# Ledger of designs, part 26: VHH binders against Aminopyrimidine aminohydrolase (tenA)

Target 1, 224 residues: Aminopyrimidine aminohydrolase (tenA), of Halalkalibacterium halodurans (q9k9g8)
Amino acid sequence: MSFAASLYEKAQPIWEAGYNHPFVQGIGDGSLEKSKFQFFMKQDYLYLIDYARLFALGTLKGNDLQTMSTFSKLLHATLNVEMDLHRAYAKRLGISAEELEAIEPAATTLAYTSYMLNVAQRGSLLDLIAAVLPCTWSYYEIGVKLKGIPGASDHPFYGEWIKLYASDEFKELADWLIQMLDEEAKGLSSKEKAKLETIFLTTSRLENEFWDMAYNERMWNYNG
Below, E stands for the ipSAE of ESMFold2; O stands for the ipSAE of OpenDDE; V2 stands for 0.75 times the mean of E and O plus 0.25 times the DockQ between their complexes.

## First folded at step 20 (VHH; framework vhh_7z1x_3)

Design z138 (from z133 with S33T; at its last look DockQ between E and O 0.75; V2 from the best seeds 0.00; counts 0 for: pae E 2.4 > 2)
Fold by ESMFold2, look of step 20:
Structure z138 (fold): chain B 224 residues (1-224), chain A 123 residues (1-123)
Amino acid sequence: as target 1 above (224 residues)
Amino acid sequence: QVQLVETGGGLVQPGGSLRLSCTASGFKFSSYTMNWVRQAPGKGLEWLSRISSSGSKISYADSVKGRFTISRDNAKNTLYLQMNSLQPDDTAVYFCARSFAYWGYSETYFDSWGQGTQVTVSS
């Protein structure tokens, strides 16, 4: 069994809980209240900025020119293609450019992005991959599962989200990160593997906290 | 260790057809976007066509649209280019090349290339 496959199996209870979360199920069956999806889109805008920073760090930490080049192109695509698509999608949902410029991070968003950046900045390329892979991989898995629901891809608001994350763009990205994880993990000690597992499971749990934050439209539990 | 091997080139008369194949090894073929690119004598590289990993997204350069058809068989790790209505201007070395869909379809970024197969169109 490959290391990535072992992480996938260990994360299964967490990822199943994410797929079954009312937020995710509501995207699939169309029942999610629009305000909750708008909240999600605002926080996801901030998340994407730091997601791009992870690819900048991947460029810095890459072990060869091919890897550095790939991360550099991922950084460019995230900043200049994915974020443009996100802004256009937000506009269709009634989120103004002024609102996007004024977004403050919710506590969960800040915790999630800060954890990933801290791990990636202080750690190795592998630590970065372990941090970012659950987001990429689980979004693709969710997208594919929801696309299988009859009519889900045709929903006027949520269909675009489903198609985006079930796309070959995300499949290929997840596959590449998985292959890099498995190649770079060869010869790791049990201690090194345990560290990577902790990172992978932690960002998997933070993903579920992100669904829950969006569903409850929660900025901070204490506000004042 | 990535290997891309093109076959199926040759000499054809104007108006003829050829089918190019590219056999991939050393990587998970089903995880990548694949491209056809050509280089005519004394010219630079010209991107021709792209197909995403599942085959769900396909695009063509204007110069070949309607005449060339890209396809892939992920079970055989093989990329294809069916070339119809060939003209002398199609004379070139044809390469298959690997990329990612996430980089966008408007950008011409490739990270691995085959050795090429010669296509010559003349009477």
Scores: ipSAE 0.441, ipTM 0.765, lowest interface PAE 2.4, mean pLDDT 91
Fold by OpenDDE, look of step 20:
Structure z138 (fold): chain B 224 residues (1-224), chain A 123 residues (1-123)
Amino acid sequence: as target 1 above (224 residues)
Amino acid sequence: QVQLVETGGGLVQPGGSLRLSCTASGFKFSSYTMNWVRQAPGKGLEWLSRISSSGSKISYADSVKGRFTISRDNAKNTLYLQMNSLQPDDTAVYFCARSFAYWGYSETYFDSWGQGTQVTVSS
């Protein structure tokens, strides 16, 4: 069993909980309140900004030019294509560009992205990969599963989201990250692998927190 | 080591057809978007076609749309380009190139190339 496969197996209880979360299920059956999805889209905009920064760190942490270049491409694609697509999607959902630019991060968003940035900055390329892989990988699987639900992909608000994450592009990215993880994990000590596992599972849990944040439209539990 | 090997090029008359093949090795072929690119004498690189990892997403440059068909056989780690109605201006070295079609931004950036195969269209 590959290292990534082992992490996948260990993360299944978390990922299953995520898939079964009312937010995700609501996307699949179309019952999710639009306002909750709008909340998600707004916070996801902020998430994507920091996500791009992670790709930049990937370039910085890369051990060879090819790896560096790939992360650079991902960075470029995120900043110059994905962001525009996200804005366009948001607009169709009634969220203006101005509104997106004015969004403040929820506590969960802040915790999630800050954690990833922190472990990526302080750690190795593998730490970064371990941090970002759950998002990419689990979202693809969620997308595929939801796409399999009759009518789900045709939903006027959520269909595009489902199709996006079920796309070959996301699969390919996940596969690349998995490959990178498996290749680079060769020769690591048990202690090092344990660290990566912790990161992987932590961001997996944070994904669930993100679902829950959106479902509850929760900015802060305590405003002070 | 990532390797891409193009074959099938040659000399053809205008209006003729060729089928190019690209054999991949050293990586999981089925996990990558693949492309065909060409370079004519004295010209820059021109992207021609792209096919996603599963083959579900295909795109063509306007210059070859309706004439060229991209396909792949993941079981054989092979990419194909069927070229019909070839014209003299199709004369070029044809390359297969690997990329990620992340958000559709892959026509400019490729991480692996073959050696290319020469296609000459002349009467």
Scores: ipSAE 0.657, ipTM 0.839, lowest interface PAE 0.7, mean pLDDT 94
ESMFold2 (binder alone), look of step 20: mean pLDDT 84; pTM 0.852

Design z139 (from z133 with K57R; at its last fold request DockQ between E and O 0.79; V2 from the best seeds 0.00; counts 0 for: pae E 3.1 > 2, grease 26.8 > 24.2, SAP .713 > .668)
Fold by ESMFold2, look of step 20:
Structure z139 (fold): chain B 224 residues (1-224), chain A 123 residues (1-123)
Amino acid sequence: as target 1 above (224 residues)
Amino acid sequence: QVQLVETGGGLVQPGGSLRLSCTASGFKFSSYSMNWVRQAPGKGLEWLSRISSSGSRISYADSVKGRFTISRDNAKNTLYLQMNSLQPDDTAVYFCARSFAYWGYSETYFDSWGQGTQVTVSS
């Protein structure tokens, strides 16, 4: 069993809870209220900015030119392709570019992105990969599962989201991160692997908190 | 180690057809996007076509749309280019190249290349 496969198995209760969350199910059956999806899209915009920063850190931490080059191109694609797609999609949902640039992070968004950036900055390339892989991998799996629901891909708003995350773009990215995880984990002690497992499971749990934040349209539990 | 080996080139008359193959090894072929690129005598590289890892997204350069068809067989680790209605301007060395769909569908970003196969359209 590969190390990534063992993490996948351990994360299954968490990822299944995410797939079954009312937010995700509502995307699939079309019942999700538009305001909840708009809230998600705003917070996801901020998430994508920090996701790009993780790829910048991957460029810095790569120890051969091929790895550095791949992360550099992932950074470019996130900033210039994914963010453009996100802005266009947000516009169809009634969210202006100016509104996107003014968004403040919800508590959950801040916790999630700050955790990933802290792990990536303090740790190794492998710590970074363990932090970011659950988001990428679980989104692809959710996209594929939702695409299997009759009519889901044709929904005027949610169909595009489903098709994006079921796409080969996300499949190839997840596969690459999985391959890097398995290659870089060779020769690690059980203690080092347990640390990576903690990181992987923590960002998996934060993903579920992100679904819940969006469903409840929750910025902060207390107004400060 | 990544290896890409093109075959199927040769001499063909104008209006003819050829099918190029590219056999991949040393990496998980089903995890990558694949491309065809050509270099005509005395000219730079020209991107022709891309197919994503599952085959679900395909793109063509304007110069070959309708005449060339890209396909892949992930079980055989093989990429194909069916070239129809060949003309003298299609004379080139044809390369297969590996890329990554998340980079976008720009024809400029490739990380591995084959040795190429010569296609000559003459007479």
Scores: ipSAE 0.473, ipTM 0.777, lowest interface PAE 2.3, mean pLDDT 91
Fold by OpenDDE, fold request of step 24:
Structure z139 (fold): chain B 224 residues (1-224), chain A 123 residues (1-123)
Amino acid sequence: as target 1 above (224 residues)
Amino acid sequence: QVQLVETGGGLVQPGGSLRLSCTASGFKFSSYSMNWVRQAPGKGLEWLSRISSSGSRISYADSVKGRFTISRDNAKNTLYLQMNSLQPDDTAVYFCARSFAYWGYSETYFDSWGQGTQVTVSS
């Protein structure tokens, strides 16, 4: 069993819980309230910004030119293509570009992206990969599953989201990250692998928190 | 260790057909989008076609649309290009090139390609 496979196995209870979350299920059956999805889209915008920063760190921490180049491409794609697509999608949902630029991060968003940036900055390339992989990997699986639901991908609000994450292109990114992880994990100690596992599972849990945040439209846990 | 080997090129008359193959090794072929590109004498690289990892998404350059067909067999680690209605302007070295798209974004640069196969269309 590959290292990534082992992580996948350990993360299954978390990922299953995420898939079964009312937010995700609501996307699948179309019952999710639009306002909740709008909340998600707004916070995801902030998430993507920091995600781009992670790719920049990937370029910095790459161990060879090819790896560096790939992360550079991902960075470019995120900043110059994906962000525009996100804005366009948000606009179709009634969220203006100005709104996106003015939004404040929710506690969960802040915790999630700060955690990833922290472990990426302080750690190795593999720490970075371990941190970002749950997002790409789990979202693809969710997308594929939801796409399998009749009519789900044709939903006027949510269909585009489903198709995006179920796409081959998204899977190809996940696969690349998985391959990177597996290849470089071959020489790691048990302690190092344990660290990566912790990161992987942590961001997996944070994904669930993100779903819950959106579903509850929760900015802060405490409003004093 | 990534290796791509193009075959199937040759001399063909205008209006003729060729089928190119690209055999991949040294990587998980089924995880990558694959492309065909060509370079004619004195010209730059021209992208011709892309096929996603599963084959579900295919695109073509306008110059070859309707004439060329890209396909893949992941079980055989092979990429194909069926070229019909070949024209003299199709004369070039043809390469298969590995890439992958992120969030639907098509890469402009490829990280791996083969030695190429010569296609000459002439009467």
Scores: ipSAE 0.667, ipTM 0.839, lowest interface PAE 0.7, mean pLDDT 93
ESMFold2 (binder alone), look of step 20: mean pLDDT 84; pTM 0.847
OpenDDE, look of step 20: ipSAE 0.590; ipTM 0.808
ESMFold2, fold request of step 24: ipSAE 0.318, 0.353, 0.357; ipTM 0.695, 0.719, 0.719
ESMFold2 (binder alone), fold request of step 24: mean pLDDT 84, 84, 84; pTM 0.858, 0.854, 0.854
OpenDDE, fold request of step 24: ipSAE 0.630, 0.664; ipTM 0.828, 0.838

## First folded at step 21 (VHH; framework vhh_7z1x_3)

Design z140 (from z138 with K57R; at its last read DockQ between E and O 0.80; V2 from the best seeds 0.00; counts 0 for: pae E 2.7 > 2, grease 24.3 > 24.2, SAP .673 > .668)
Fold by ESMFold2, look of step 21:
Structure z140 (fold): chain B 224 residues (1-224), chain A 123 residues (1-123)
Amino acid sequence: as target 1 above (224 residues)
Amino acid sequence: QVQLVETGGGLVQPGGSLRLSCTASGFKFSSYTMNWVRQAPGKGLEWLSRISSSGSRISYADSVKGRFTISRDNAKNTLYLQMNSLQPDDTAVYFCARSFAYWGYSETYFDSWGQGTQVTVSS
């Protein structure tokens, strides 16, 4: 079993809970209230900005020119392709570009993005990959599962989300990160692998907190 | 070590057809977007077509749309280009090239290339 495969198996209770969360199920069956999806799209915009920063850090921390070049292109694509798609999608949901630029992060969004950036800045390339891989990989898995629901891909609001994350864009990105993780993890001690596992499971849990935040439209639990 | 080997080129009369193959080794072929690119005599590189890892997204340059068909067989690690209605200005060296779908559809974003196969269209 590869290291990435072992992480996948350990994360399954967490990822299955995410797939079964009412937010995700509501995307699949079309029952999710539009306001909850709008809340999600706003917070996800802030998430994408810091996701791009992770790829900038990957460029910096890459161990060879091909790895650095790949991360540089991932950074470019996130800033100039994925964020354009996100803005266009948000506009169809009634969220203006001005609103997206004015959004303040919810507590969960801050915790998630700050954790990933802190781990990536302090750690190695491998720490960065462990932090970012669960959201990329689990979104692809969710997209594929929801695409299997009859009529889900045709939904006027949520079908686009499903198709985006079931796409070859996300499959190829996840596959590349998995290959990097497995190559860089060769020869690591059990202690080093346990550290990476903690990171991987933590961002997996933060993903579920993100679903729950969006479903409850929660900025802060107190003083919110 | 990444290797891409093109075959199936040759001499054909105007209006004829050829099928090119590109055999991949040294990487997980099913994880990458694949492309066909050509270089005609005295000209620069011209991107022709792209197919994503599952085959779900296919694009063509206007110059070949309707005449060329890209396909892939992930079980055989092989990329194909069926070329129909060939004209003398299709004469070129044809290369396969590797990219990622997440990079978008930039015609210049390739990280590996084959050696190419010569296609000559003349009477």
Scores: ipSAE 0.478, ipTM 0.778, lowest interface PAE 2.1, mean pLDDT 91
Fold by OpenDDE, look of step 21:
Formats: C-alpha cells, structure tokens, sequence
Structure z140 (fold): chain B 224 residues (1-224), chain A 123 residues (1-123)
C-alpha cells in the first residue's frame, strides 16, 4: 500500500462525514438554500487567495526545476484563471465583484487557510502537499459522486460547481499531488510519516468545518 | 523515465489523410492531459489539440478544427491524431506533449515531448 493510499484509508471516516454533510447533500439534491451556497462562494473566494499562496510556497519548496515550474503553473492558473471563473460564477449567483472584495473571513476560513500556510511555510514540500491534497482529492470525489446523481449537474446554481470539481482538471491535479507524495515519502521515517498523516487528517477535518460553516452561514460563534 | 514516441508521419498529397500515434511510457498515462503540437519550417511551435485524461474534454486550434481529430486509448497508453484534408501548410514536425494545465484549457504548459514525426504534404 502506498503512503497516499494509507492516508486515504485513514481519512475515510472524515471524508464520508463530509460527503454526507447537509451542505454537500443539498448541492446534490438541489435542496440547499441559495444563501448558504452564496456564503460558501464568498468564503471560498478568500480560500482561493490563500490557496494560491500555497502554490507559491510550492515553488519555493520545490527540490527541482520541474516541481518548481509545476507549482508556478498552478499558481498562475489559480490567479489568472480560477479566480476569474470564480468571480464569474459568483456574479451569476448574484454576488458582485465589489461584494467579494469586501468579504471578511469567517473563523473557519481563517483557521483553515492559516493552518495550511503555517505548516507549509514552516515545513517541507511534503508538509505542503499533505495539507492541500485533502481539498483537491476529496472535492474531486465529491464532485464525481454528485455528478452521478440524476439532474444534479444540471442544477441552475449548483451544476457548474459539480462539473468543476468532477472535472479531469481536478483529477489530474489530485493524481499529481498523490504521485508527488508517494514518491517523496519513500524513505521517510515513521515519525515523519506520522507528521504528514496528522496534517492530512487535520485539513480533512477542516474541510468538514468549512462545509458546516457554510451551511450555518457562520462567521463567528461569538459576537465581538 | 517519461517517454513519448510519435509515429505515423509521412508524405501525402493535398487532400490526403494520416493518422499519427504517440506511445507513452514511464508514467501513468491516464492521469495526464495530452496534446498535439507542430512546428513548421521557419515557424514557431503551434498547439493543435488537447485531450484530457479521460477524454471527456477536447479542444482544437482553429487551424485544424474540423479536419483533425484527437483521441486516446488509456489501456494502450496511446494518443492519436487523425488528420484529414491535409494541406501543404500542414507540413511540419508533429509532437505529442504531456500537459501541466490543471485549470483551464487556454494554457499550453508542457513538460514532456516526443522526438516528433515528420508530416509532408506535397503534390
């Protein structure tokens, strides 16, 4: 069993909970309130900004030119393509560009992206990969599963989202990250692998927190 | 090591057809978007077509749209380019290339190339 496969197995209880979350299920059956999805899209915009920063760190942490270049391309794609697509999608959902620019991060968004940036900045390339891989990998699986639901991908609000994450683009990215993880994890000590596992499971849990945040439209649990 | 080997090139008359093949090895072929590109004498590299890992998404350059068809067989680790209605300006070395474009299909990021196969269209 590859290292990535072992992580995948250990993360299944978390990922299953995520898939079964009312937010995700609501996307699949179309019952999700639009306002909750809008909330998601706004916070995801902030997420993507920091996500791009992670790719920049990938370039910095890369051990060879090819790896560096790949992360650079991911960075470019995120900043110059994905962000535009997100803004366009948001607009179709009634969220203006001005509104997106005015969005403040929710507690969960801050926790999630700050955690990833922290472990990536302080750690190795593998720490970074372990941090980002659950997002890419789990979203692809969710997308594929939801796409399999009759009519789900045709939903006027949610269909585009389903198609996006079920796409070959995300599959290929996930596969590449998995390959990188497996290749670079060869020769690591048990202690090092345990660290990566912790990171992987942590961001997996944070994904679930993100779903819950969106479903409850929760900025902060307490006023202040 | 990543290897890409193009075959199927040759000399054809205008209006003729060729089918190019690209055999991949050294990587998981089914996990990558593949591309066909060409370079004509004295010209720069021209992107022609792209096919995603599953084949679900395909794109073509305007110059070859309607004439060329890209396809793949992941079980055989092979990429194909069916070229119909060939014209003299299609004369070039044709390459298959592995793509690093994970978002969008407007970018032409490649990390691996074959040696190329010569296609000559002449009367």
Amino acid sequence: as target 1 above (224 residues)
Amino acid sequence: QVQLVETGGGLVQPGGSLRLSCTASGFKFSSYTMNWVRQAPGKGLEWLSRISSSGSRISYADSVKGRFTISRDNAKNTLYLQMNSLQPDDTAVYFCARSFAYWGYSETYFDSWGQGTQVTVSS
Scores: ipSAE 0.823, ipTM 0.905, lowest interface PAE 0.5, mean pLDDT 95
ESMFold2 (binder alone), look of step 21: mean pLDDT 84; pTM 0.852
ESMFold2, fold request of step 24: ipSAE 0.349, 0.321, 0.364; ipTM 0.720, 0.687, 0.722
ESMFold2 (binder alone), fold request of step 24: mean pLDDT 85, 85, 85; pTM 0.868, 0.866, 0.864
OpenDDE, fold request of step 24: ipSAE 0.728, 0.740, 0.707; ipTM 0.864, 0.869, 0.852
ESMFold2, last read: ipSAE 0.393, 0.422, 0.398; ipTM 0.731, 0.750, 0.745
ESMFold2 (binder alone), last read: mean pLDDT 85, 85, 85; pTM 0.863, 0.866, 0.869
OpenDDE, last read: ipSAE 0.682, 0.667, 0.754; ipTM 0.845, 0.839, 0.874

Design z141 (at its last look DockQ between E and O 0.75; V2 from the best seeds 0.00; counts 0 for: pae E 2.4 > 2)
Fold by ESMFold2, look of step 21:
Structure z141 (fold): chain B 224 residues (1-224), chain A 123 residues (1-123)
Amino acid sequence: as target 1 above (224 residues)
Amino acid sequence: QVQLVETGGGLVQPGGSLRLSCTASGFKFSSYTMNWVRQAPGKGLEWLSGISSSGSRISYADSVKGRFTISRDNAKNTLYLQMNSLQPDDTAVYFCARSFAYWGYSETYFDSWGQGTQVTVSS
């Protein structure tokens, strides 16, 4: 069993809880209230900015010119293609570009993005990959599962989201990160692997917190 | 280690057809987007077509849309280009190239290339 495959198996209770979360199920069956999806789209915009920063750090931390070049292109695509698609999709849902630029992060969004950036900045390329891989991989898994629900990808609001994350773009990105993780994990001690597992499981749990935040439209539990 | 080998080129008359193949080895073919690119005599590289890893997303350059068809067989690790209605300005060396769909389809983003196969359209 590869290291990435062992992480996948260990994360299954967490990822299954995410797939079964009312937010995710509501995207699939079309029952999710539009306001909850709008809240999600706003917070996800902030997440994407920091996701791009992780690719910038991957460029810096790459072990050879090919790896650096790959991360540089991922950074460019995230900033200039994915974020433009996000803005266009958000606008169709009634969220202006001005609203997106003015968003404040919810507590959960801050925790998630700050954790990933801290791990990536202080750690190795592998720490970065372990932090970001659950988001990329689980989104693809969710997208594929939801696309299998009859009529889901035809929904006027949520179908576009489902098709985006069931796409080969996310499959290929996840596959590349998995291959990189498995290659770089060769020769690591059990202690080093346990650290990576902790990171991988932590961002997996933070993804579930993100679904729950969006479902409850929660900025902060305590104001003042 | 990564190898991409194009075959199927040759001499054809204007209006004729050719089918190109690209056999891949040394990497997991099903995890990558594959592309066809050509270089005509005295010209730069021109991206022609791309097909994502599952085959679910296919794109063509305007210059070949409707005349060329890209396909892949992941079980055979092979990429194909069916070229119909060939014109003299389709004369070029044709390359297959590896990329990622997330990067988009641009000749500047390919990370691995084949040796190329010559296609000559001449009367």
Scores: ipSAE 0.452, ipTM 0.763, lowest interface PAE 2.4, mean pLDDT 91
Fold by OpenDDE, look of step 21:
Structure z141 (fold): chain B 224 residues (1-224), chain A 123 residues (1-123)
Amino acid sequence: as target 1 above (224 residues)
Amino acid sequence: QVQLVETGGGLVQPGGSLRLSCTASGFKFSSYTMNWVRQAPGKGLEWLSGISSSGSRISYADSVKGRFTISRDNAKNTLYLQMNSLQPDDTAVYFCARSFAYWGYSETYFDSWGQGTQVTVSS
């Protein structure tokens, strides 16, 4: 069993909970309130900004030109394509560009992206990969599963989202990260692998928190 | 080690057809977007077509759209290019190229190449 496969196995209880979350299920059956999805889209915009920064760190921490180049490509694609697509999608959902730019991060968003950036900056390339891989990997699986639901991908609001995450692009990204993780993990000690596991499971949990945040449209538990 | 080997090139008359193949090894073929590119004498590289890992996304350059068809067999680790209605302007070395597709950039950046196969279209 590869290291990534072992992580995948350990994360299944978390990922299953995520898939079964009312937010995700609501996307699949179309019952999700639009306002909740809008909330998600707003916070995801902020997420993507920091997500791009992680790719920049990937370029910085890459051990060879190929790896550096790939992360650079991901960075570029995120900043110059994905963000535009997100804005366009948000607009179709009634969220203006100005509104997106004015969005403040929810507690969960802040916790999630701050955690990833922290472990990535303070750690190795593999720490970074372990942090981002759950998002990419789990979203693809969610996308594929939801796409399999009759009519789900045709939903006027949610269909595009489902198709996006079920795309080969996301699969290929996940596969690449998995490959990188498995290749580099061959020389790691049990202690080092345990660290990566912790990161992987943590961001997996944070992903579920993100679903819950969106579903409850929760900015902060305590406002002051 | 990543290897890509193109075959199927040759001499053909205008209006003729060829089918190129690219056999991949040394990597998980089914996890990568694959591309065909060509280089004509005295010209730069030209991207022709790309196909995503599962084949669900296919794209073509305008220069070959309607004439060329890209396909893949992941079980055989093989990429194909069916070229119809070939013209002298299609004369070039044709390369199979691997890319990491993300948000439509698969057509621009390639990380692995084959040795190429010569296609000559002449009467």
Scores: ipSAE 0.629, ipTM 0.826, lowest interface PAE 0.8, mean pLDDT 94
ESMFold2 (binder alone), look of step 21: mean pLDDT 84; pTM 0.851

